# Ledger of designs, part 10: VH-VL binders against Phosphate-specific transport system accessory protein PhoU homolog 1

Target 1, 219 residues: Phosphate-specific transport system accessory protein PhoU homolog 1, of Methanothermobacter thermautotrophicus (o27767)
Amino acid sequence: MEKKYPRILFRKRLKDLRKDMEEVSQKTLKTHKLAVDLLMEYDEEKKEKVIKNSRAIDDMVFNLERKAISLIAAEQPVAGDLRFIEACIKVGSHLKRIGYLAANIAEAAEKLKDEEIPRRPLEDLKHMSDFVQMMLSKGIYAFLDQNMEMARELRHDDDKVDDLFDQTLEHVTRSMFEDKESISYLVNLLFIARFLERVGDRAVSIADRTIFMITCEKP
Below, E stands for the ipSAE of ESMFold2; O stands for the ipSAE of OpenDDE; V2 stands for 0.75 times the mean of E and O plus 0.25 times the DockQ between their complexes.

## First folded at step 2 (VH-VL; framework fv_cixutumumab)

Design c10a (from c10 with light chain S29D; at its last look DockQ between E and O 0.77; V2 from the best seeds 0.00; counts 0 for: pae E 5.0 > 2)
Fold by ESMFold2, look of step 2:
Structure c10a (fold): chain C 219 residues (1-219), chain A 117 residues (1-117), chain B 108 residues (1-108)
Amino acid sequence: as target 1 above (219 residues)
Amino acid sequence: EVQLVQSGAEVKKPGSSVKVSCKASGGTFSSYTISWVRQAPGQGLEWMGGIIPILGTANYAQKFQGRVTITADKSTSTAYMELSSLRSEDTAVYYCAKDLYGEFDYWGKGTTVTVSS
Amino acid sequence: SSELTQDPAVSVALGQTVRITCQGDSLRDYSATWYQQKPGQAPILVIYGKNNRPSGIPDRFSGSSSGNTASLTITGAQAEDEADYYCNSRDSSGTYVVFGGGTKLTVL
């Protein structure tokens, strides 16, 4: 049997898996950005695009996981190659969940489309969304480039998301106290803040998986 | 440890522009906002604006909107601040800083810009 | 930039405790951060969040806040603490970063 040919084909399949990860990662990043933009300026076509993209991400991740499992079963990769394929499965799962969270953000933004959002909660969510988008970008690029320094920085970012969430909660509840008739729609701001916090958590998880892939150690 | 190395002192004429650079090392350049803060001789600190390099988005203080442009080049790990339509009151030391939502934990040493006729 | 108000100067006897204040309506909503600046040098961060101290900052530095006022407290002031101190936070809109005017601390 010709062992050189299996190694050539294995490397080709591994390169293809990497390209698939790049594609789903970029779509996830775009989809989350589009969802966050709906809060600042609602657009029905953009909302439908977020929903469509979240389903596409789900399908892409499913296919990627099948490819990764097939590679493991057929090639029995070892050491760093195995850790990379395993990371693709785990990161893919996080990307799928981020796609769902983006859809949830878009749906909550729709509930707010005809309402006048108080200034402070709106600015809080704008700052939080920018910070979480940065975290997501950092986590994705750290994984794709195997950049351990970038991945390690995300641990420090986690505390800031919690601070931003707490600040948003305080300002939203103050707005509810000042205008009790706004309560029914202002709870959607809290939902969006929670979804953003969960996207941040997923970005940290992607970074943790990246560190494990490189070092085989707990982050 | 993050280090921010700024370009050297500049002397400019009124009405011209200046572009100050801020090169980051010892960390991931894209990780945090890079903010610009100036200080006129004997005066306090004044925030001018900042950029999130990984997102490419910039925010500017209202006072400087329309006169300041902040950019970043990820390939060289360098942020830039360009101030146009210079006047004598723009004479100051210009700092760049690493910025985590208003918490400036690392500062450059500053770039002195002098505007004189 | 008058949204955050600091006293322009404060004096303290060597070894005594001093409080430097930063006052503004936005501080009800946003935390203050504190910086120390010595002549000819860039500022350094001394207190962030509500009361977090970066590595290398002596534990005699602490922060607190109440209502529209944030405070930097230096317990047992040393000669090396003589410097200008700035607070920053968000402005009343929440959009922009603002600094206080600065407080010159003189250690007697």
Scores: ipSAE 0.231, ipTM 0.697, lowest interface PAE 5.0, mean pLDDT 88
Fold by OpenDDE, look of step 2:
Structure c10a (fold): chain C 219 residues (1-219), chain A 117 residues (1-117), chain B 108 residues (1-108)
Amino acid sequence: as target 1 above (219 residues)
Amino acid sequence: EVQLVQSGAEVKKPGSSVKVSCKASGGTFSSYTISWVRQAPGQGLEWMGGIIPILGTANYAQKFQGRVTITADKSTSTAYMELSSLRSEDTAVYYCAKDLYGEFDYWGKGTTVTVSS
Amino acid sequence: SSELTQDPAVSVALGQTVRITCQGDSLRDYSATWYQQKPGQAPILVIYGKNNRPSGIPDRFSGSSSGNTASLTITGAQAEDEADYYCNSRDSSGTYVVFGGGTKLTVL
């Protein structure tokens, strides 16, 4: 049975939960952007900010999960409300991981700061990073706006990311054969590419969770 | 299905500026890459640049850098292309297109810009 | 910046097969996209990626690539296929989009 006063409070708590999701989402977007920017122009202060933000995102997600669980326990939500709360937990988990991946990218960028990176692999990585940034934004906004059309696009985008990864792999491999002395930092470029691909995967997962949240159907 | 509706034909004097609009519907505008491509009479297609509204970043062909500005308004799902210091050689049909990394799957009908003294 | 080159004009007899080729250094690294344009109309995407056709494009259109070339093939040309065909791709740096000069296809 739905009680009037408890329902009002419940709605407020849901609103607060959404606000928390918005905040952590925005921080995640900014953190990822900072990390990929380091690939083009390294800055120690920005690198430290990425690391700090990654930890902050982890804490934010932890608190969000606590709120979500508390809300479930206290209010016994059903149907769409329950799916929304569950989606917040799952999306939070993806955001946390994206934060960690951003930190990994930043650390890898630090290792590359003094290296003379070949033009081709660097350009490939830049394009991939830009595309993944777009995917991440799309996934997050799909969730926040409950936009199924946007969410469904992510799977197609993922195919493109895979192609970009393959392209990066090919060009990096070519560079390895051209200059064996550069293999160490070229491998690091591949790690970055893999991190970016994983961020893309998480964006798709966020989109899938969004579709499930809305329809209760598997995408 | 995505639809791109462009603004009407323009007649401009040399040295002036023109701003063409492209309103998108039927999709997720913010997540699109909107590119601008022009075609002079009897000539081929020429890429000018593009914008990703959700990112707020634009990329321009070197030929037009400093003379073209591409913007997007997410609230109205409209992209804009402004070309300054117009010359007679800028007389062309200007297209907006939705692209995914250079693959343009939807096109506007084009906007004719005529530059004449 | 890199360029893409196309033959300015090709002809094909009705019902025959024609191949339109695009050549450029960037095609070694990036896929070509193909567009059809008829007079007074905007271009239409006909082939993208390795060999993908959008919905509504007839299966007589196909794409291929080799080395620094990409090709659009029309198997069994129809009268309505008479048009200009453009290829595009990323340039050698991958930063910009470049178009070929276009190929006018005449169906005899």
Scores: ipSAE 0.040, ipTM 0.645, lowest interface PAE 3.7, mean pLDDT 91
ESMFold2 (binder alone), look of step 2: mean pLDDT 90; pTM 0.931

## First folded at step 4 (VH-VL; framework fv_cixutumumab)

Design d1 (from c09 with light chain S29D; at its last look DockQ between E and O 0.02; V2 from the best seeds 0.00; counts 0 for: pae E 13.7 > 2, placed apart)
Fold by OpenDDE, look of step 4:
Structure d1 (fold): chain C 219 residues (1-219), chain A 119 residues (1-119), chain B 108 residues (1-108)
Amino acid sequence: as target 1 above (219 residues)
Amino acid sequence: EVQLVQSGAEVKKPGSSVKVSCKASGGTFSDYAISWVRQAPGQGLEWMGGIIPIYGTANYAQKFQGRVTITADKSTSTAYMELSSLRSEDTAVYYCARGRYYPSTFDYWGKGTTVTVSS
Amino acid sequence: SSELTQDPAVSVALGQTVRITCQGDSLRDYYATWYQQKPGQAPILVIYGENNRPSGIPDRFSGSSSGNTASLTITGAQAEDEADYYCNSRDTSGNHVVFGGGTKLTVL
């Protein structure tokens, strides 16, 4: 462990792991953004891209986990290094799930593409999606930059998402009441809202893992 | 069979504007994007912009931003492209094309409208 | 916005295989679409997506992609395949469409 060369190699491997995390994080952000954009203007090619990316993210995360485990086995890291590697695994898992949620959003958006969507519910979802995108970005960058302050904000943000969800639910329900024939497709708005909420939850989880990674304390 | 029927050839003076129409038939209009693509003599295809009638919003290529206006009338299944401040370089065949979703693969094309800008 | 680049001209002997390539950063994220255009005619869609042919397009036309490139392959070129071929795709933002410069295919 006191040998210089092995330590250098270890650091290089950590750096590579971080790079992989950056890549999958960026892909996840982009994929989620594409998915939510479908709500405003459906695009079949973008939908396909979201689906493709969700699968790619899954593969990326799998490889990342493999590397992480290999690194643990080979180098026997301790303390902060170990926590970092573990965080990469956990955060990767959240990113994978976000990828799938993005795909779900895209699929739900497809169900709405040819339908007349009331203005208010759509606006609510737009606000919610924008906010969740922000949360996701914040969570990811909090992790990558090891920013505790940023990470701590996510819980507060989560409360806001809950409020936005409730608002969306109210307005969608109102629309359903006004036009019962629209219920068959408007229900997809609620699905999307739930998916967004789940994405927000994952962002908070990423932030929590970040805090644990840094402090070894429960947030 | 889907058909895109465009308006006739135009001869315009520099500084003027031209408005080309594209009427779709044989399919749904609102669900598909209509894009405008031009081709100068001996040159390649150039995307100008597009619109999805059901959304009513148009996107434009940066090159034509502020000078081109694309609209759609769902009641007549007709898309329009208006290009202002015409210059000699705008001499081209202008095509309307249907895409699945904007911007998308263009599966049907109009026959083109020749616009000549000359003093 | 991003650009797509194509070779301006390629040639192929009758019955031989030719590949026309389109290159651009946006192709990493989006599929290319290929069009055939003959003089005085509007473009015709020949390949879209991963490798999809519209009805009426011969099976000698195929599409592929790798990295930042997309390719149209004609396996067993025919005389009637002589035309200009254009690729298009989304730009890097995904909000605009961009065309390649076109490739003139000569069948020898």
Scores: ipSAE 0.020, ipTM 0.543, lowest interface PAE 6.5, mean pLDDT 90
Fold by ESMFold2, look of step 4:
Structure d1 (fold): chain C 219 residues (1-219), chain A 119 residues (1-119), chain B 108 residues (1-108)
Amino acid sequence: as target 1 above (219 residues)
Amino acid sequence: EVQLVQSGAEVKKPGSSVKVSCKASGGTFSDYAISWVRQAPGQGLEWMGGIIPIYGTANYAQKFQGRVTITADKSTSTAYMELSSLRSEDTAVYYCARGRYYPSTFDYWGKGTTVTVSS
Amino acid sequence: SSELTQDPAVSVALGQTVRITCQGDSLRDYYATWYQQKPGQAPILVIYGENNRPSGIPDRFSGSSSGNTASLTITGAQAEDEADYYCNSRDTSGNHVVFGGGTKLTVL
């Protein structure tokens, strides 16, 4: 006879939870990419897509959390399985917030659509957004593949985001000082830089959760 | 090394309640199931229920549903079992035990708490 | 409150092999776990899963299963193996833990 894990249906439900996690993760990546692309070339249809997708991510995370809680309540998982389900809940919460931040970036980009952004701040934001997109991809990939080494790398990446944020802040505030008429629209560049920094923070938190899932230690 | 330290022996009158504690040390508490198993004098082991401390979710054997309450306090790494409406047949040793990867597999056991119901 | 059946007592001569059985419908789908209990002590885990021994359990202890029956086998029984042995598993619903009634092993 073939001896099986105590509940065959539990393993199926765990597999379904992982699949839902993959789906919401990929949608979050794509939604953040769409939002940052609006900084370079604004498009009203793409902005509306970002807003719609952020709401979809919220709904997907809500459903994922309900499934995770139901699975814990019904099956009473232990050890590694419990850590994975708990990680899905925590990472899902981060993905929901990243979707919200993507919507905020898109709204700030709309406020800039008719303005000429100074060259240096725009180049800073482009560099920062590309780097944060890479961080988010790395964090999600590390979580889905349970890659601790990749998860640890994000701490080094976070130092670079801090540097890029400081540089952006300096150049935007200098532009405000040199042209007081531009302050009202340039403030949106500061918002975008802050939103990007917060996305970077969330990517690091996903990595920290991944390390905890694997090791049961505070990273 | 994981250790489960239980509260001391209790002598109770019929109709009262008892609350037994189980403090975990030497390992993580919040994400492993803690179960309560009792053994009446000269009798076998009987599962009463268990809890997953991180979520506070308790599951009870049908025999004890309505009489037993199992809780956990993550800040003190302590699980509790309270049995109400005590009868003489509730006289037993009450163990706490920790589940392993197979939730019905108890790899660490407390030394037991003797509860005597008399008078 | 037990859906698992064990013989109440079994004897074995010193150095001989003994099999302690645990029978129940749920064992078709769930592993049996085996515990040793000596008088005045808490149980200790001796076999889990199909045939896994925790550290410190002698290799003379092994587990097996077929159909609705799980077995604990002690090869080369020693005097120190004299104890009560319990199996447990999940019930057929998978929602509850159940124990067998226990088997007293006497080593002659």
Scores: ipSAE 0.000, ipTM 0.428, lowest interface PAE 13.7, mean pLDDT 84
ESMFold2 (binder alone), look of step 4: mean pLDDT 91; pTM 0.939

Design d2 (from c09 with heavy chain G99D; at its last look DockQ between E and O 0.83; V2 from the best seeds 0.00; counts 0 for: pae E 3.6 > 2)
Fold by OpenDDE, look of step 4:
Structure d2 (fold): chain C 219 residues (1-219), chain A 119 residues (1-119), chain B 108 residues (1-108)
Amino acid sequence: as target 1 above (219 residues)
Amino acid sequence: EVQLVQSGAEVKKPGSSVKVSCKASGGTFSDYAISWVRQAPGQGLEWMGGIIPIYGTANYAQKFQGRVTITADKSTSTAYMELSSLRSEDTAVYYCARDRYYPSTFDYWGKGTTVTVSS
Amino acid sequence: SSELTQDPAVSVALGQTVRITCQGDSLRSYYATWYQQKPGQAPILVIYGENNRPSGIPDRFSGSSSGNTASLTITGAQAEDEADYYCNSRDTSGNHVVFGGGTKLTVL
C-alpha cells in the first residue's frame, strides 16, 4: 500500500471500520427483532428475511475482520487504536453469532406457526424476547458510544434474563405435563428461550469487551 | 477514486497459457477481495474465481478448477489470473473486479482484457 | 452449483416502470447484486443487499426480494437505462459466485 499521507489514511480507515461496525450492528438488531416477532405472528416472508439477513451479517463480519487485520498489518496501531480494532473483531464475532441465533429462533417459530400455544408460556417468551432485545441494543450502543456506565449495567441485566428463562421453563414444563401430546412442538419454546438466553450472553460479552477496550481492565 | 488497470490484449494459440494482471490504485488493496469475471462475445458474465490478498487464499469456479490460478502481490497492489490449456472457447473479455463480499458486490471493475485464442 | 435465471429480454416505454427478475435457489439464502452493462463497457454496480444503491446510481433504481427471487425495478425508465442487466449472488454453498444470464432492457 502506498502511504503518501499515513496519518490521514489511517484515520480514514478507522472511521470506515467504525462505520462498518455501525452498519452490521444495526442489521443485527433489526434481524433479531424480526426473528422474535415471528413468535407472536408468523410470516414466511419475514422468516426468509431473517435467514438472508443472518447470511448478510456473516458476510459483513467477514469483511470487517479482513479490514481490521489489513489495518493492523499495514499501520501497526498501538494503545487505544489497537484495542478498538481488536474490539471490532471480537464484537463482530458476537454479532455474527447473534445473527445465527436469530435464524434459529425463526426456524423454531416456524415449527410453532400452526400449533396452539398456551398463553402463559407465550407471554413469558414475549417478555424474555423484549428484554433480550433491550439488552442487545444496550450492549451494542454501549460499544458504539463507548459508554462504560451502560456497559456495566448488562451484568445485572444478565441476572434478570436468567430469571425470565427459569420462569419460562417452569410454565412450559407445566403445559407439557397438562398435555403430553403437545410436547412435540412445545419443546420449540424451550429452544427459543435458550436461544434468547444466548443472545443475552453475547450482549454481555459485547459490553465486557467495551469495558476492556476503554479501561484495559478485566470486567 | 479506486481504479483497476488491467494488462493489454492477448492473442494466444490453443494449448498455451495467458496471464492477465490487474493493478489497483486509489484505495486499500488489502481490504478487499479481487474477483475475475469473463465474458465471451455476445454472452453473459461468468465468474472464474477470486482472491483475498491479505489472506492469500483463492477460490475458483468448478468449471475452471485446475486450469486457473489467481494470485495477488500486496506490495504492488496487483492481482493476476493465469488460465492454462487455452481453447477457442476461452476467447473472451476478462474483467477484474473488487469484491465486497456482500454477498458478492463488485463495486469497481477494470476495463477488461481481450484474450483471443485462435490457431 | 446453483444457477440464476433471468429473462433474456424485456422492454419498457420511456417514463414507465419495469421490473427485472432473477430466480434461483441460492436467493433463498442470499441477497442478489445487480449490475448494468452497456455495449463495450464494463459492468456497473447498481443495487446490492436489501435495497442499497451506490453513489451515482439514480434513485429510480430499487431492489426487492421474495422467496427464491430477486428483482430490480426501474421506476420511470430513461433512455440511458437501455442496457444489459445482470444479477449475481453466492451459490447455495456460499463458496462460489454465480451470475444470471442477463436481461437486455430496451427503452421504447
Scores: ipSAE 0.705, ipTM 0.875, lowest interface PAE 0.9, mean pLDDT 94
Fold by ESMFold2, look of step 4:
Structure d2 (fold): chain C 219 residues (1-219), chain A 119 residues (1-119), chain B 108 residues (1-108)
Amino acid sequence: as target 1 above (219 residues)
Amino acid sequence: EVQLVQSGAEVKKPGSSVKVSCKASGGTFSDYAISWVRQAPGQGLEWMGGIIPIYGTANYAQKFQGRVTITADKSTSTAYMELSSLRSEDTAVYYCARDRYYPSTFDYWGKGTTVTVSS
Amino acid sequence: SSELTQDPAVSVALGQTVRITCQGDSLRSYYATWYQQKPGQAPILVIYGENNRPSGIPDRFSGSSSGNTASLTITGAQAEDEADYYCNSRDTSGNHVVFGGGTKLTVL
């Protein structure tokens, strides 16, 4: 390690880490969108892509964590730089789990591909999926742009996801009572709703990490 | 900009060992994994193993488990591969490569080190 | 031996499109990565991930996958594309790297 020019190398390594965060974030957004689209129109090629992308996201996060740890071990950063590196590790962990939740959604959608889904529950999941996709995008770009106002908005968005989940549960349950032979496949709609709610939770967690990175205060 | 410079050619007798070095420059050594891939004359590429320098633990292909040792020295930005109990079929070009992306993606390669095993 | 299977040779007429394939069970779960190797040279990366090209690789190179098969497609093949092409991926455990046996591409 050269002592003459430590700030130049350190700054380049931080920029590389940020670029890797942008890349994995974009792939996570795309992968979640693909997974949700499968519920509306199943496509085996898209399902395979979601599965492979979830594995790619896992690998990208592993490599990003390695870089972050190497940077801490070698450079001993302090203050805001340390908070940024720590946030990258934590946000990366959330992105990895969102990738696996997307794979879970895709697998549940496959189990529904040949079934006639009741219109009301399907509309509920469409609304929920659109809202959660917006939350994920907002959380990611609040982090990348270090936008505290955007991050704080997410704390209130989770209440709407909870309301949408409750509505979906009610309508799916009613569909099950109306046709008990449908229960075996309709349970997959409840799984999808729960996976979407967990994606929303992760988006809020990304926002919380963004606020901590900026303010050093736990929300 | 990123370069992997390998040690020179080796001629070895059966039953001996060889240690090949791979010095990284133009990038941060500890940020990536370093893998070793060999290629026998007229044959394909064969992964031997790799190391993540910051963690220090190597991962080996099952075929080479017990014969290969892969290490890294962060202070000199150098990875090493040592292959023991050499046989004539170990005659090959040995490459080091940087593994960066998913799945294993070797984006920079050394020029290779020729190891010849002959009696 | 290799868990990924490639045809040992393929040919393409100058300016035409060719696909080089790589097959293995692990490709249902992992993308393949593609390398070009010319005689006496180290391999170079041409495609990784779903269809990413490193800087300097022409856009006539693309990648795709379906089931247990990955493909490298060269559209409008040029004389300079004549080379050996290798795929790699993870084994089915995800812990080890595997290479295909390589495909010699001849441009006629």
Scores: ipSAE 0.409, ipTM 0.776, lowest interface PAE 3.6, mean pLDDT 88
ESMFold2 (binder alone), look of step 4: mean pLDDT 90; pTM 0.931

